# VH-VL binders against o60602r691to836: the designs that were tried, part 6

Target 1, 146 residues: o60602r691to836
Amino acid sequence: YKYDAYLCFSSKDFTWVQNALLKHLDTQYSDQNRFNLCFEERDFVPGENRIANIQDAIWNSRKIVCLVSRHFLRDGWCLEAFSYAQGRCLSDLNSALIMVVVGSLSQYQLMKHQSIRGFVQKQQYLRWPEDLQDVGWFLHKLSQQI
Key: E = the ipSAE of ESMFold2; O = the ipSAE of OpenDDE; V2 = 0.75 times the mean of E and O plus 0.25 times the DockQ between their complexes.

## First folded at step 1 (VH-VL)

Design r04 (framework fv_romlusevimab)
Fold by ESMFold2-Fast, scan of step 1:
Structure r04 (fold): chain C 146 residues (1-146), chain A 122 residues (1-122), chain B 108 residues (1-108)
Amino acid sequence: as target 1 above (146 residues)
Amino acid sequence: QVQLVQSGSELKKPGASVKVSCKASGYTFTSYAMNWVRQAPGQGLEWMGWINTNTGNPTYAQGFTGRFVFSLDTSVSTASLQISSLKAEDTAVYYCARDYYDSSGYYPFDYWGQGTTVTVSS
Amino acid sequence: SYVLTQPPSVSVAPGKTARITCGGNNIGSKSVHWYQQKPGQAPVLVIYDDSDRPSGIPERFSGSNSGNTATLTISGVEAGDEADYYCQVWDSSSDHYVFGGGTKLTVL
């Protein structure tokens, strides 16, 4: 694989993702970081069709990490990427999709979205910690799954 | 226990300035955004904007640009609202309210200050 | 600008069920929060994320949200439930919170 993980998130969450995740996980932010990550803002090809970039990111990454926030659920491209990643997992018979819920999203709200319903019903997702002191432990846990 | 305690009522003449403060306690101040909400006499709640307690950057709703300034003093966990060139239509109760910060800014206002009444002579 | 529409008043007899609606375009795709405000007091969060109750809010309070209408339901209404009720959403197109106009609940 070209990338350890494709990090899929809403562009409206980018500043938070950069500070909370990219600066601690992505090798291009620090030599001390562990993973070669792919994300839209840096790695997508300018002028190329957005769906083609999403497909390329999903097929060239070992894992797909979706940061499911309220912005993610309102973004058709994010939901399309999630659905496409599920399709790849079924085709390859590999469980490569990691769903991380960020913010105070209830199970009721998550169940409204057919694309993610299966992960929600089986509780197959991680929740970003509400307490800042738990973030280090959470990043370690997420790293073990990547 | 989480508390937001606001400064006392103010009676001002048109053209004056007023500063309303909101002191937070019982939580990590910089983990939550602070919002300001206005309620004119007999009217509903009107969102004025918010300030990022980690960066200090304010965001104002369209009707509240110019005369309104949001500020912070993180050393005492206090957010402030200053209104300059006061007008009669500024007469209202002003509330501070927190919401969880994650760059999105659309969580519920789980705790509110008690409100500060600002009366501008008409 | 995104607008939330609430009925200005709702009357209900003690022990009956009150339903307060909040209308908005495609509001079912948004997270709706509800606040109770009694005279001379600050608003209190009673329902968040469409249907969740904060600690300390009685089970009599429930919420729903689908299509173009969110609803706050108060069963077994008590005199102490008399208040103004406001719905609230985040409007991503303007990056603003939006409040409904408020509904005065009268327990007759």
Scores: ipSAE 0.000, ipTM 0.522, lowest interface PAE 13.8, mean pLDDT 85

Design r05 (framework fv_romlusevimab; at its last look DockQ between E and O 0.03; V2 from the best seeds 0.00; counts 0 for: pae E 9.3 > 2, placed apart)
Fold by ESMFold2-Fast, scan of step 1:
Structure r05 (fold): chain C 146 residues (1-146), chain A 122 residues (1-122), chain B 108 residues (1-108)
Amino acid sequence: as target 1 above (146 residues)
Amino acid sequence: QVQLVQSGSELKKPGASVKVSCKASGYTFTNYAMNWVRQAPGQGLEWMGWINTYTGNPTYAQGFTGRFVFSLDTSVSTASLQISSLKAEDTAVYYCAREGYSGYDFYYMDVWGQGTTVTVSS
Amino acid sequence: SYVLTQPPSVSVAPGKTARITCGGNNIGSKSVHWYQQKPGQAPVLVIYDDSDRPSGIPERFSGSNSGNTATLTISGVEAGDEADYYCQVWDSSSDHVVFGGGTKLTVL
């Protein structure tokens, strides 16, 4: 694969993603980091069809990590990318999709969205910890899945 | 040492424009968003909005669209605030302040510029 | 629009404990940050994420947040603590930073 993971998130969360994940995981942010990541703001081709960029990112990455925040749930492109990644998992018979819930979203709120409901019902998601002391362990666990 | 240094005070007439600059040093400029905060004489702190220094995308608080423009010059690690069609009500100290982050939705301002006084009088 | 309420002033004798409150509907569900501003100077972050101290801030500064009230507590108050204090939250419903009106701490 071209990338270890495609990070799918709402552009409104970019500042959080940079601070919480990219600075700690992406090799272009630090040579101490472990993964060659793909994300829209840096790696998508300007002027190309957005759906084509999303599809290319999904098929060229070993894993797809979706950061499901309140902004993600209001973003049609994010929900479409999630659905497309589920399609790849079914086609390849593998568990390439990693769902990470971010912020104060209850299971009830998550269940309202058809695109992610299956993952929510099966409890096939990780929750970003609210306690900063748990973030290091969480990043280690996420890294094990990538 | 992480530092934000702002441009000097400005005295302008109503209807003029002003540009306040904020030069960052001691850290990677594009790794932290930049906030703008206003303080009118004898008043409290009022958040104007922020600009994402990596993407260049500004977010304005209600009441600060139209006449107020946030911009960047990443080659010199500088954020700028431009105010057009100045009014007496724009008289204030304008601060730039770097984003601090401790979790999703836990945004604060950890480093502040010294402030730029803008006085609008005829 | 979300509103934070602070008392306009608090007076305290040197060496005693000052408590500055920040009221807001269900503020305990938010993270509260506190800034100190001395006359003619820029604000300085003294507490973030309800109770955490930035490097260089003395241990006599502490914070708490529950229900409808957050509190900044300054123990063993010194003359140099005399300043305006502002609380701040991020309101996720509006995606906006909200400041309290400020409290003037007088050390007498």
Scores: ipSAE 0.100, ipTM 0.724, lowest interface PAE 3.9, mean pLDDT 89
Fold by ESMFold2, look of step 2:
Structure r05 (fold): chain C 146 residues (1-146), chain A 122 residues (1-122), chain B 108 residues (1-108)
Amino acid sequence: as target 1 above (146 residues)
Amino acid sequence: QVQLVQSGSELKKPGASVKVSCKASGYTFTNYAMNWVRQAPGQGLEWMGWINTYTGNPTYAQGFTGRFVFSLDTSVSTASLQISSLKAEDTAVYYCAREGYSGYDFYYMDVWGQGTTVTVSS
Amino acid sequence: SYVLTQPPSVSVAPGKTARITCGGNNIGSKSVHWYQQKPGQAPVLVIYDDSDRPSGIPERFSGSNSGNTATLTISGVEAGDEADYYCQVWDSSSDHVVFGGGTKLTVL
């Protein structure tokens, strides 16, 4: 695989993703970091259509991490990417798809979206912590799943 | 306490330059983008652009790509706006405003400086 | 470029409910933020992400966003609520912040 993980997120969340995840996980942000990550703002090919870039990222990455915020759920491209990644991952045991819920989103709000309903019903997701004291533990858990 | 303190008001002549500073305290400066917002007398808010305080890369709104320069001094947690070749229409209150970051929500301005009035007159 | 449209003014009697609208094409797909600005003061954030309230803002301030209209609602309006109110979004196509033109709320 070209990348350890593809980070799928709404462009509205980029500044948060950079500060919360990329600075701590991506090798291009620091040589102390562990992973070669893929994300749209840096790694997509200019001029290629967005669906093709998303599909290439999903197939060239060992894991797919979807950062599900209210912005993600309002973005049709993000929901299609989630559905496409599920199509690649046909078994729960062999799942390459990691779902991370970000922000104040109840299970009721999440269940409204068919694309993610299976993960929500099984509680197969991580929640980004509200308390900054827990962020270190969360990053450790996420890193173990990548 | 999260705070943005701006430099004092300026009276300038046309053609001069001015530098408005914005000193941040009470938070990690490089974790939050800094916006600049202009308000001419009796007018609404006009976004001038922002600067990524981690990378130093500015983004300027249309119409602000020439005479307006955003800069940083991260060693003293300070963002600055420099306006060159001042014109009368540059008379306004200039605000710095921090992009909100409280664990989830983005692209709003949660803390504002008190504003710096720049007056350009003959 | 993306445009937000607000009414120039809204008048409401004390104790009644004020509704300030912010119109934009497909604004329901965007996160809408609201600011209050009293005369001679810097703006203050009162609603972010359509309906969320920052700490210190009373519960009588609420927001909604669907279709082509976002609305700031202030129930039990007080004289101290007289201010200019601005809506704001981020537009991903231009990578720009956009403010509405502002609405002057008058309590009479």
Scores: ipSAE 0.007, ipTM 0.573, lowest interface PAE 9.3, mean pLDDT 87
Fold by OpenDDE, look of step 2:
Structure r05 (fold): chain C 146 residues (1-146), chain A 122 residues (1-122), chain B 108 residues (1-108)
Amino acid sequence: as target 1 above (146 residues)
Amino acid sequence: QVQLVQSGSELKKPGASVKVSCKASGYTFTNYAMNWVRQAPGQGLEWMGWINTYTGNPTYAQGFTGRFVFSLDTSVSTASLQISSLKAEDTAVYYCAREGYSGYDFYYMDVWGQGTTVTVSS
Amino acid sequence: SYVLTQPPSVSVAPGKTARITCGGNNIGSKSVHWYQQKPGQAPVLVIYDDSDRPSGIPERFSGSNSGNTATLTISGVEAGDEADYYCQVWDSSSDHVVFGGGTKLTVL
């Protein structure tokens, strides 16, 4: 695989994602980091079909990490990416999709979204910690899954 | 190009049944809920309900239970509305409309079919 | 049941600004969406989530929502803007999508 993980998130979450994850996980942000991540803002080919970019990212990454926020759920492209990621998982022996819930989205609220309902019902997902003290541990845990 | 294409106009007798189809293209059909909206002649838009295209579970608005049935054929990315025991008052244009936000709190329809006119006349 | 109230009609001269209101109890706490429907055509989403524009919708279209009133504003009105406009919300209490009665915009 070209990438360790495709990081899928809403563009509205970019600043947060950059500070919370990319700076700590992506090797291009620091030599101390472990992962070659793919994300739209940096790695998508300009002028190429967006769906094609998404699909390429999904299939060229060992894992897919979706940061499911309110913005994510409101972004059709994110939902499409999630769907494609699930599609890939159906063909893989191992689950390649890691879902991380960000923000105060309850299980009930997540279940209202048909795009992710099946996943939420059948698969375990991670929740971003509310306490900043737990972020380090969470990133470690996430890293183990990547 | 995302689009919804509905079946053609229907002329039916009272008591008959009609099935309106809505074929989706340009996107993952099962990823977006499908709404049905009715518009009687000269009247406003009326929400009939929606169907979960992933689970197939329909939800009907008040006033649209019993004679109205939402269904899917996911193999051809098609949602359908069946109306049985047709009445003159069922004369209207029926729209399928994709839910732009398939989730909690925010429900809007970003893609609409062209509409299907159903006329019930003796 | 939740009710949305729109004026039946609004008239505006070309080049002027049209304002179409949508009243609802504490509608400012809801997300309001707007649809344009021209004669013989299907509705088209012109504003969603109070003020966001779908791709292809001119910047002349804008939306706001506060208190008990949401407003669709069309600046520099053109003849082609003549249509029926519907506001729409989702009511969590009834789990129903609710449309306003519609407003006919006439371009004088």
Scores: ipSAE 0.017, ipTM 0.618, lowest interface PAE 7.1, mean pLDDT 91
ESMFold2 (binder alone), look of step 2: mean pLDDT 93; pTM 0.955

Design r06 (framework fv_romlusevimab)
Fold by ESMFold2-Fast, scan of step 1:
Structure r06 (fold): chain C 146 residues (1-146), chain A 119 residues (1-119), chain B 108 residues (1-108)
Amino acid sequence: as target 1 above (146 residues)
Amino acid sequence: QVQLVQSGSELKKPGASVKVSCKASGYTFTSYAMNWVRQAPGQGLEWMGWINTYTGNPTYAQGFTGRFVFSLDTSVSTASLQISSLKAEDTAVYYCARSPYYRGAFDIWGQGTTVTVSS
Amino acid sequence: SYVLTQPPSVSVAPGKTARITCGGNNIGSKSVHWYQQKPGQAPVLVIYYDSDRPSGIPERFSGSNSGNTATLTISGVEAGDEADYYCQVWDSSSDHPVFGGGTKLTVL
């Protein structure tokens, strides 16, 4: 695979994602970091074929990490990306898709979105910790799954 | 096999304390929340609260604050419920049940622990 | 606080279809889970997220949820289906689960 993981998130969450995840995981932010990550803001070709870029990122990455926030659920492109990722690994017992829920979204709120419903039903998602003291351990746990 | 195994039945006098244990196996203990559900004789299911198995932080439903304490021993994948100053109204079957960390279905249940409080 | 209403009992003849309702204000906007509890046993999840079946649950169990009513449907009812059935949702404002009062299904 070209990338260790494709990180899919709403552009409205970019500042948070950069500080919380990219700074600690992505090799282009620090040579001390472990993963060669792909994400839209840096790695997609600016242009009109966003779907092609999303599909290419999904097929060229070992894992797909979706940061599901309230902004993600309002973003049609994020939901499409999730659907494509789920399609790639739908028949696999070991899934390439890692869902991380951020913020105070309830499971029933997540279940109202058809694109993610099947994956949420598998209970294959992590919640970003509410307690800031737990963030370091959570990043270690996430790193083990990538 | 994913399962939750609870401790045996208890018969206690009013004012005593009891500790019910729930041992998990077959899955990563810290990936699921542990819930406690009470069922009084002939009554329905009543959610008491849950404990975050990673942080150890408990959340109690209204009516289950004070005398009820949720705890963990992660080294043996065990959650525990302690009830102090037992009252006759605490007579019930107590279940542990796992769920996704914050919300979702209770997909695996312990077999239940009967606690009887009588003089 | 959010309240779920179930009929206390439903009777059905063997081989017929039983329907157990769960009423709640705008429950169609929530995800409903259903549990089966036989006497002296722990509850068993039979339907989750309105209509999905866990592995091992027969296809004759199905669910629906719209408006103010969710329904658990059991077709071709067998004597072994006799049990108490509970619906459950999460109250989003309190982030706490809420159980219905339970329905006793009697198979004649």
Scores: ipSAE 0.000, ipTM 0.504, lowest interface PAE 15.8, mean pLDDT 83

Design r07 (framework fv_romlusevimab)
Fold by ESMFold2-Fast, scan of step 1:
Structure r07 (fold): chain C 146 residues (1-146), chain A 118 residues (1-118), chain B 108 residues (1-108)
Amino acid sequence: as target 1 above (146 residues)
Amino acid sequence: QVQLVQSGSELKKPGASVKVSCKASGYTFTSYAMNWVRQAPGQGLEWMGWINTNTGNPTYAQGFTGRFVFSLDTSVSTASLQISSLKAEDTAVYYCARGWELLPFDYWGQGTTVTVSS
Amino acid sequence: SYVLTQPPSVSVAPGKTARITCGGNNIGSKSVHWYQQKPGQAPVLVIYYDSDRPSGIPERFSGSNSGNTATLTISGVEAGDEADYYCQVWDSSSDHYVFGGGTKLTVL
């Protein structure tokens, strides 16, 4: 795989994702970080078809990490990316998709979205911790799954 | 269920100190940072900073360092704001509110009015 | 330091639609929350994550956020909506919450 993980999130969450995740996980942010990550804002080819970029990121990454926030659920491209990632998991018969729920989204709210519903029903997902002390341990747990 | 209850109003003279408390109930106290927000008479909301309820580490916004101290008593789920060397410009309503990073302030204390006059 | 700009006041006739803007550099990349504050009361969350409503907030309250402007929209405005409205974001670059200056909505 070209990348350890494709990090899929809404562009509206970029500033949060950069500070909470990218600065701690992505090797291009720090020599001490562990993973070669792919994300749209840096790694997608300008002027290329967005669908093609999403598909390429999904198929060239060992894992796909979807940061499911309110913004993600209202973003058609994010939901489409999630569907492509599910398709790859079914085709390869492996657990490449890691779903991380961010913010106070209830299971009821998650289940309203057709693209996510099937995965939520079949898979355990991770929740970004409400407790500030648990963030370090959460990043460790996420790192072990990538 | 979730409540943030603040201490009563205070009338102080310049140079005195004041301590405003915020008692949380109905949730796990250490799961949210506690934020402090100031509102001077007729003015807008001004974020003062937050305190990490698990570690006790405070972060102060620019302009609220020195005379302002955030503290906790985790055993009674209470956060406190102390203002020393009070000035007339400290006259305001002080609010506590729970939240951290991308989370909104979904619950607020009722506010504590601090009036500094001679 | 990150700055959010709101108009100081907006006036609207009863039953019409009020739009309150919140301007910020690339604010569309941030999650915007909106608070309503009535005189003598603590602020109340009315919209979070750009467009979601807390339980108990009427459907006539809605929000949007793109580019450099977030907007709180109140349709079918009622006298009881008269209040100050504040936008808020978390600025990850500074590790600070930032409030807009507030907009006084007057229902005439």
Scores: ipSAE 0.007, ipTM 0.527, lowest interface PAE 13.2, mean pLDDT 85

Design r08 (framework fv_romlusevimab)
Fold by ESMFold2-Fast, scan of step 1:
Structure r08 (fold): chain C 146 residues (1-146), chain A 126 residues (1-126), chain B 108 residues (1-108)
Amino acid sequence: as target 1 above (146 residues)
Amino acid sequence: QVQLVQSGSELKKPGASVKVSCKASGYTFTSYAMNWVRQAPGQGLEWMGWINTNTGNPTYAQGFTGRFVFSLDTSVSTASLQISSLKAEDTAVYYCARDTYYYGSGSYRYYGMDVWGQGTTVTVSS
Amino acid sequence: SYVLTQPPSVSVAPGKTARITCGGNNIGSKSVHWYQQKPGQAPVLVIYYDSDRPSGIPERFSGSNSGNTATLTISGVEAGDEADYYCQVWDSSSDHVVFGGGTKLTVL
């Protein structure tokens, strides 16, 4: 694969993603980091169809990590990316999709969204910790999934 | 010493426009989001929305789209609120408030407000 | 839309403990912030993330949040604590910050 993971998130969360994840995981931010990550703001090709870029990112990444926030759930492109990644997992019979819930979203709120409901019902998602002391442990846990 | 200093009170006629400014000092302006909160005379606090100070991207609460515009001038660490086509119901104290979320902290944003401007009174009367 | 319910007023004698409640459906799963507002002044954050105190806020102020009720507790109440108090959460379903209606604390 070209990338260890495609990191799918709402552009409205970019500043948080940069500081919480990219600076700690992505090799382009530090040579001490472990993963060659793909994300839209840096790696998508300008002028190309957004759907084509999403599809290319999903097929060229070993894992797809979706950061599901309230902004993600209101972003049609994020939901399309999730559905496409879910389709790839079904086609290849593998567990390439990693769902990370960020913010105080209940299971009831998550289940209101058709695109992720089936995944949510399996309870196969990680929750980003609210306590700052747990962030380091959580990043280690997420790294084990990638 | 973290401070938010807002522009002075405004008295306007219906149909006019007003621009309220909020100047930050004592911290890195682009490291924290800025919220806008309204309080009508004798009423409670009403959240209007926020602006990402790093990207400039505003998000408006339902009911504050159209006539209300959040903007930034990062060169002078200032956030601004513009209200066009003023109506009597816009009479209120307008506050800017710094989000509790530090962009570098690694925690997800939970929309609390730790530092507040002193407020700008906007009075709209005929 | 998500709604936070506060009693409109609470009265307490000096030196006693005041408790101001904030009711919301499953509010215990959310992070609650509390603000103090004195007449003619901007709000001041007195409790954040349910129970943490900002620097400069006296230990008399504490918070809790469980089930359907969050509570701001002010022990050893002083005349200077007389103010309006607002609870606040972020509602993930609407992506809106929601304030309670406010509680006027009167120190007798």
Scores: ipSAE 0.049, ipTM 0.647, lowest interface PAE 5.0, mean pLDDT 88

Design r09 (framework fv_romlusevimab)
Fold by ESMFold2-Fast, scan of step 1:
Structure r09 (fold): chain C 146 residues (1-146), chain A 120 residues (1-120), chain B 108 residues (1-108)
Amino acid sequence: as target 1 above (146 residues)
Amino acid sequence: QVQLVQSGSELKKPGASVKVSCKASGYTFTSYAMNWVRQAPGQGLEWMGWINTYTGNPTYAQGFTGRFVFSLDTSVSTASLQISSLKAEDTAVYYCARLGYSSSWRFDPWGQGTTVTVSS
Amino acid sequence: SYVLTQPPSVSVAPGKTARITCGGNNIGSKSVHWYQQKPGQAPVLVIYDDSDRPSGIPERFSGSNSGNTATLTISGVEAGDEADYYCQVWDSSSDHYVFGGGTKLTVL
């Protein structure tokens, strides 16, 4: 794989993702970090078909990490990317998709979206911790899944 | 205290160049993207583009490509806007503004603004 | 290109409630932020993510966002609230920040 993980998130969450996650995991932010990550803001090719960029990111990454916030759920392209990642999991017969719920979204709010409903019903997702004291442990846990 | 402090006002002739600087303090400079917003006299706010403070990659809104250049000096936590071949239509207050530390793309804080006046 | 529409001017008497609207196609699916700009000063964030207040902004300021209209509501209006107000969103389809045209609030 070209990348350890493709990090899929709403562009509205970029500042938070950069500070909470990329600075601690992505090798391009620090040589002390562990993973070679792919995300749209830096790694997608301007002028290319967006679907092609998403598909390339999904197929060239060992894992796909979707950061599901309220902004993600309002973004059609994020939901499409989730669906494409889910399709790869079915064709590869592996557990490539990691769903991380960010913020105070209830199970009911998540269940409104057909594309993620299956993951929600099986409770196959991680929640970003509300207590900042738990962030270090959470990043360790996420790292084990990547 | 989180602050953005901009350089002083500039009075220029048409055809000259100007460089507006925006110095950040009170936070980690490379953790937040920097935006540029223009306001012509008596007009509203117009987004010009932004620069990723970690990668140095600028993104320009349509109409601000060519003569406008965003740059960084991370060693002094400063973002800069350079305008070449100045025209009278470039007369405006230029603001820098930080993307906030939230899941939303909002601007907080804002610099005080730099007035650029282009006249003969 | 995505466009946000604001009334150019709103007048309100002191102590009354002012409502400033921001119209946009399916704006309820976006996060709306509001800025206050007093003459000769930089804009100040007064509402973010539709309805949240930054620290230091009075409870008199509130926001809502549904369907095609977002609204900034200022209750118990004071003379010091006189300013231009701008709404703002991120438009993912154009990869562009969009500001409304601004509304001049006059307290008379």
Scores: ipSAE 0.006, ipTM 0.511, lowest interface PAE 14.1, mean pLDDT 84

Design r10 (framework fv_romlusevimab)
Fold by ESMFold2-Fast, scan of step 1:
Order: C-alpha cells, then sequence, then structure tokens
Structure r10 (fold): chain C 146 residues (1-146), chain A 119 residues (1-119), chain B 108 residues (1-108)
C-alpha cells in the first residue's frame, strides 16, 4: 500500500483535523509520527475528477479512516467515499474502514444515512472524546486500529 | 417545535448567588450539548462554556471557572447556570443555546435572563 | 487565541445590498456561522457553515468564506434588518467557539 491510511473528512473540518490528528500521526508533520497518511488537501491530484482521486486514495491505503462530523454527513463526496470504502471492505472481506464520530451526533442522526447505519447498529465506531484529557488515550487507541 | 425557555430576570447584591435555568422542549434533550453565552450591557457575545447533556460533564471557558457552575436535571429537560459570590462585572444577559462539540452552530437560543448586580 | 474582526458599523440605503465582513487568519479553512440580534432580543441564526440558511431565513441573506475574510451579504435590505450581526467560528487551539465583536447594521 502507498499509504497506511486515507483520512476522509469534510474540508470544513480541516483545521481541526490538522491540529488534532495530522500533527500527531502523520510523518510529513513530524519525524516522530508513525503513519504515512493520505488526505485530500495535500495529496489529491489537481485537475483530476474528485471521485477518481477518492477511489485512488481508498485503493492505495491499507486503512480508510472516516471522520464523521455534522459536516461529513452534509457532504455528498464524504458520503460517497464512505460507501465506496464499504464496497472495498465487502469485496476484500476485511475491516479496512475505521469510523470515528466527532461531536455530539446522536444515534438517530447517524441512522438517517443508510451507508452509516450498519456501523452504528454494530457499534463499530470510535467516538472522539469530549474531555480533552482523554485525547491522548484516544489517539493511542486509533493508532492501534491503523 | 424546538424551544428553550429561561427563568426570569434577577436583581442581586454583590456577594449573593443566582441560579438561571433553561428548560428545553421539542427535542430529545440528551442529543445536544447546552451552551451558555453572556452579553454585558452594550457589549458583544461571550461564550462561557457548555455541558454534555448525556454525561453531565461541564466544560468552562477560561475566565468562567470557580464561581460558575453548569448543571442539569434531565428528568425535566433543564440546564442551569449558578453564579456564586456575585460581582458588579457579572451584570449581563445570560443565554442558553443548543449546540454540539466542535465547529457546530448554535441553532436555537433561549430568550435570555438579565442578571443585575448592584447594591 | 483566535480573533475575529468585524467593522463596528455598516450603513446601507433601503433596497440596496449590505456586506458585513468577518476577518480571521485563514478563516476560509473554518466554518463560519452568522447571528442576527435585534435590540432586547436573543440572537437568531441566519447563516451556518458559511452559506447555508436555516428554515425561515429569507433568500436575500447569503454568505461566503475564503482566504482571510468571510462575508454576510444582505440584498434588498429592509428596515427590519437593522440589528447587530455576529460571526462565529470554532478555535481548535483553545477548543471553544469564538465570536466576532459584532457589526451594527443601520438602514438609512
Amino acid sequence: as target 1 above (146 residues)
Amino acid sequence: QVQLVQSGSELKKPGASVKVSCKASGYTFTNYAMNWVRQAPGQGLEWMGWINTNTGNPTYAQGFTGRFVFSLDTSVSTASLQISSLKAEDTAVYYCARGFYGDYEFDYWGQGTTVTVSS
Amino acid sequence: SYVLTQPPSVSVAPGKTARITCGGNNIGSKSVHWYQQKPGQAPVLVIYYDSDRPSGIPERFSGSNSGNTATLTISGVEAGDEADYYCQVWDSSSDHPVFGGGTKLTVL
């Protein structure tokens, strides 16, 4: 695989993702970090069809980490990426997709989206901690999943 | 219909305490965070913090620790703000507002509770 | 700490277009929400996530956000639009929302 993980998130969450995740996990932000990550803002090819870039990222990454926020749920490209990642997991018979819920999204809000419902019903997701004291433990847990 | 109804105005002396309540209706109370926002006379909006309605855990902005306490009574879908050892600088309109953690908007606001601290 | 800068006041003639700016370092990478507050009333959300309108807000309200400036645009301004307008973003470094200082819109 070219990348350890593809981080799929709404562009509206980029500043938060950069500070909360990329600076702590991505090798291009620090030599101390563990993972070679792929994300749209840096790694997608300008001028290519967006869905083609998403598909390429999904197939060239060992894991796909979707940061599911309110913005993600309102972004058709994010939902399409989630569906495509699920398709890859089904065809490969593996657990390549990691769902991380950000914010106080209720199960009801998550269940409105057919592609996400299965993960919610099986409780196959991580929830970003509301208490900042727990962020270190969460990053350790996420790192074990990647 | 989502509605947040706050308690009535308060006139207090310095050193007293006050409790402002915010009763929610029209939605599942524990699905949203409750935020508190202060506005001093003629001034702008100042975020004080929020409380997780599912866990009861409060988070306070810098400057609002100590004298300020956020609490819940989930049986009546009510969030409360208590201010102890009141000072003249606490004179403001206090709003509750529905939201979430992170970059979410405040989609519904209470009507505001005016707290006046004077001797 | 992240700072949002708004002009203290903007004046506009009835029926014309008002533009209220919200300046912030790299604010285009953040989600901007806008609130309208009339005297003696609670704030009302008029734009969220840069450009979306809540139910009940007229189409003449629109928003944009790029680079270092977000803008609330009110076309065909009416007397009833006189209010203070606040922008708001999330500051991940302090882990809290930040409000701009507010802009008083006067229709004259």
Scores: ipSAE 0.008, ipTM 0.534, lowest interface PAE 12.1, mean pLDDT 86

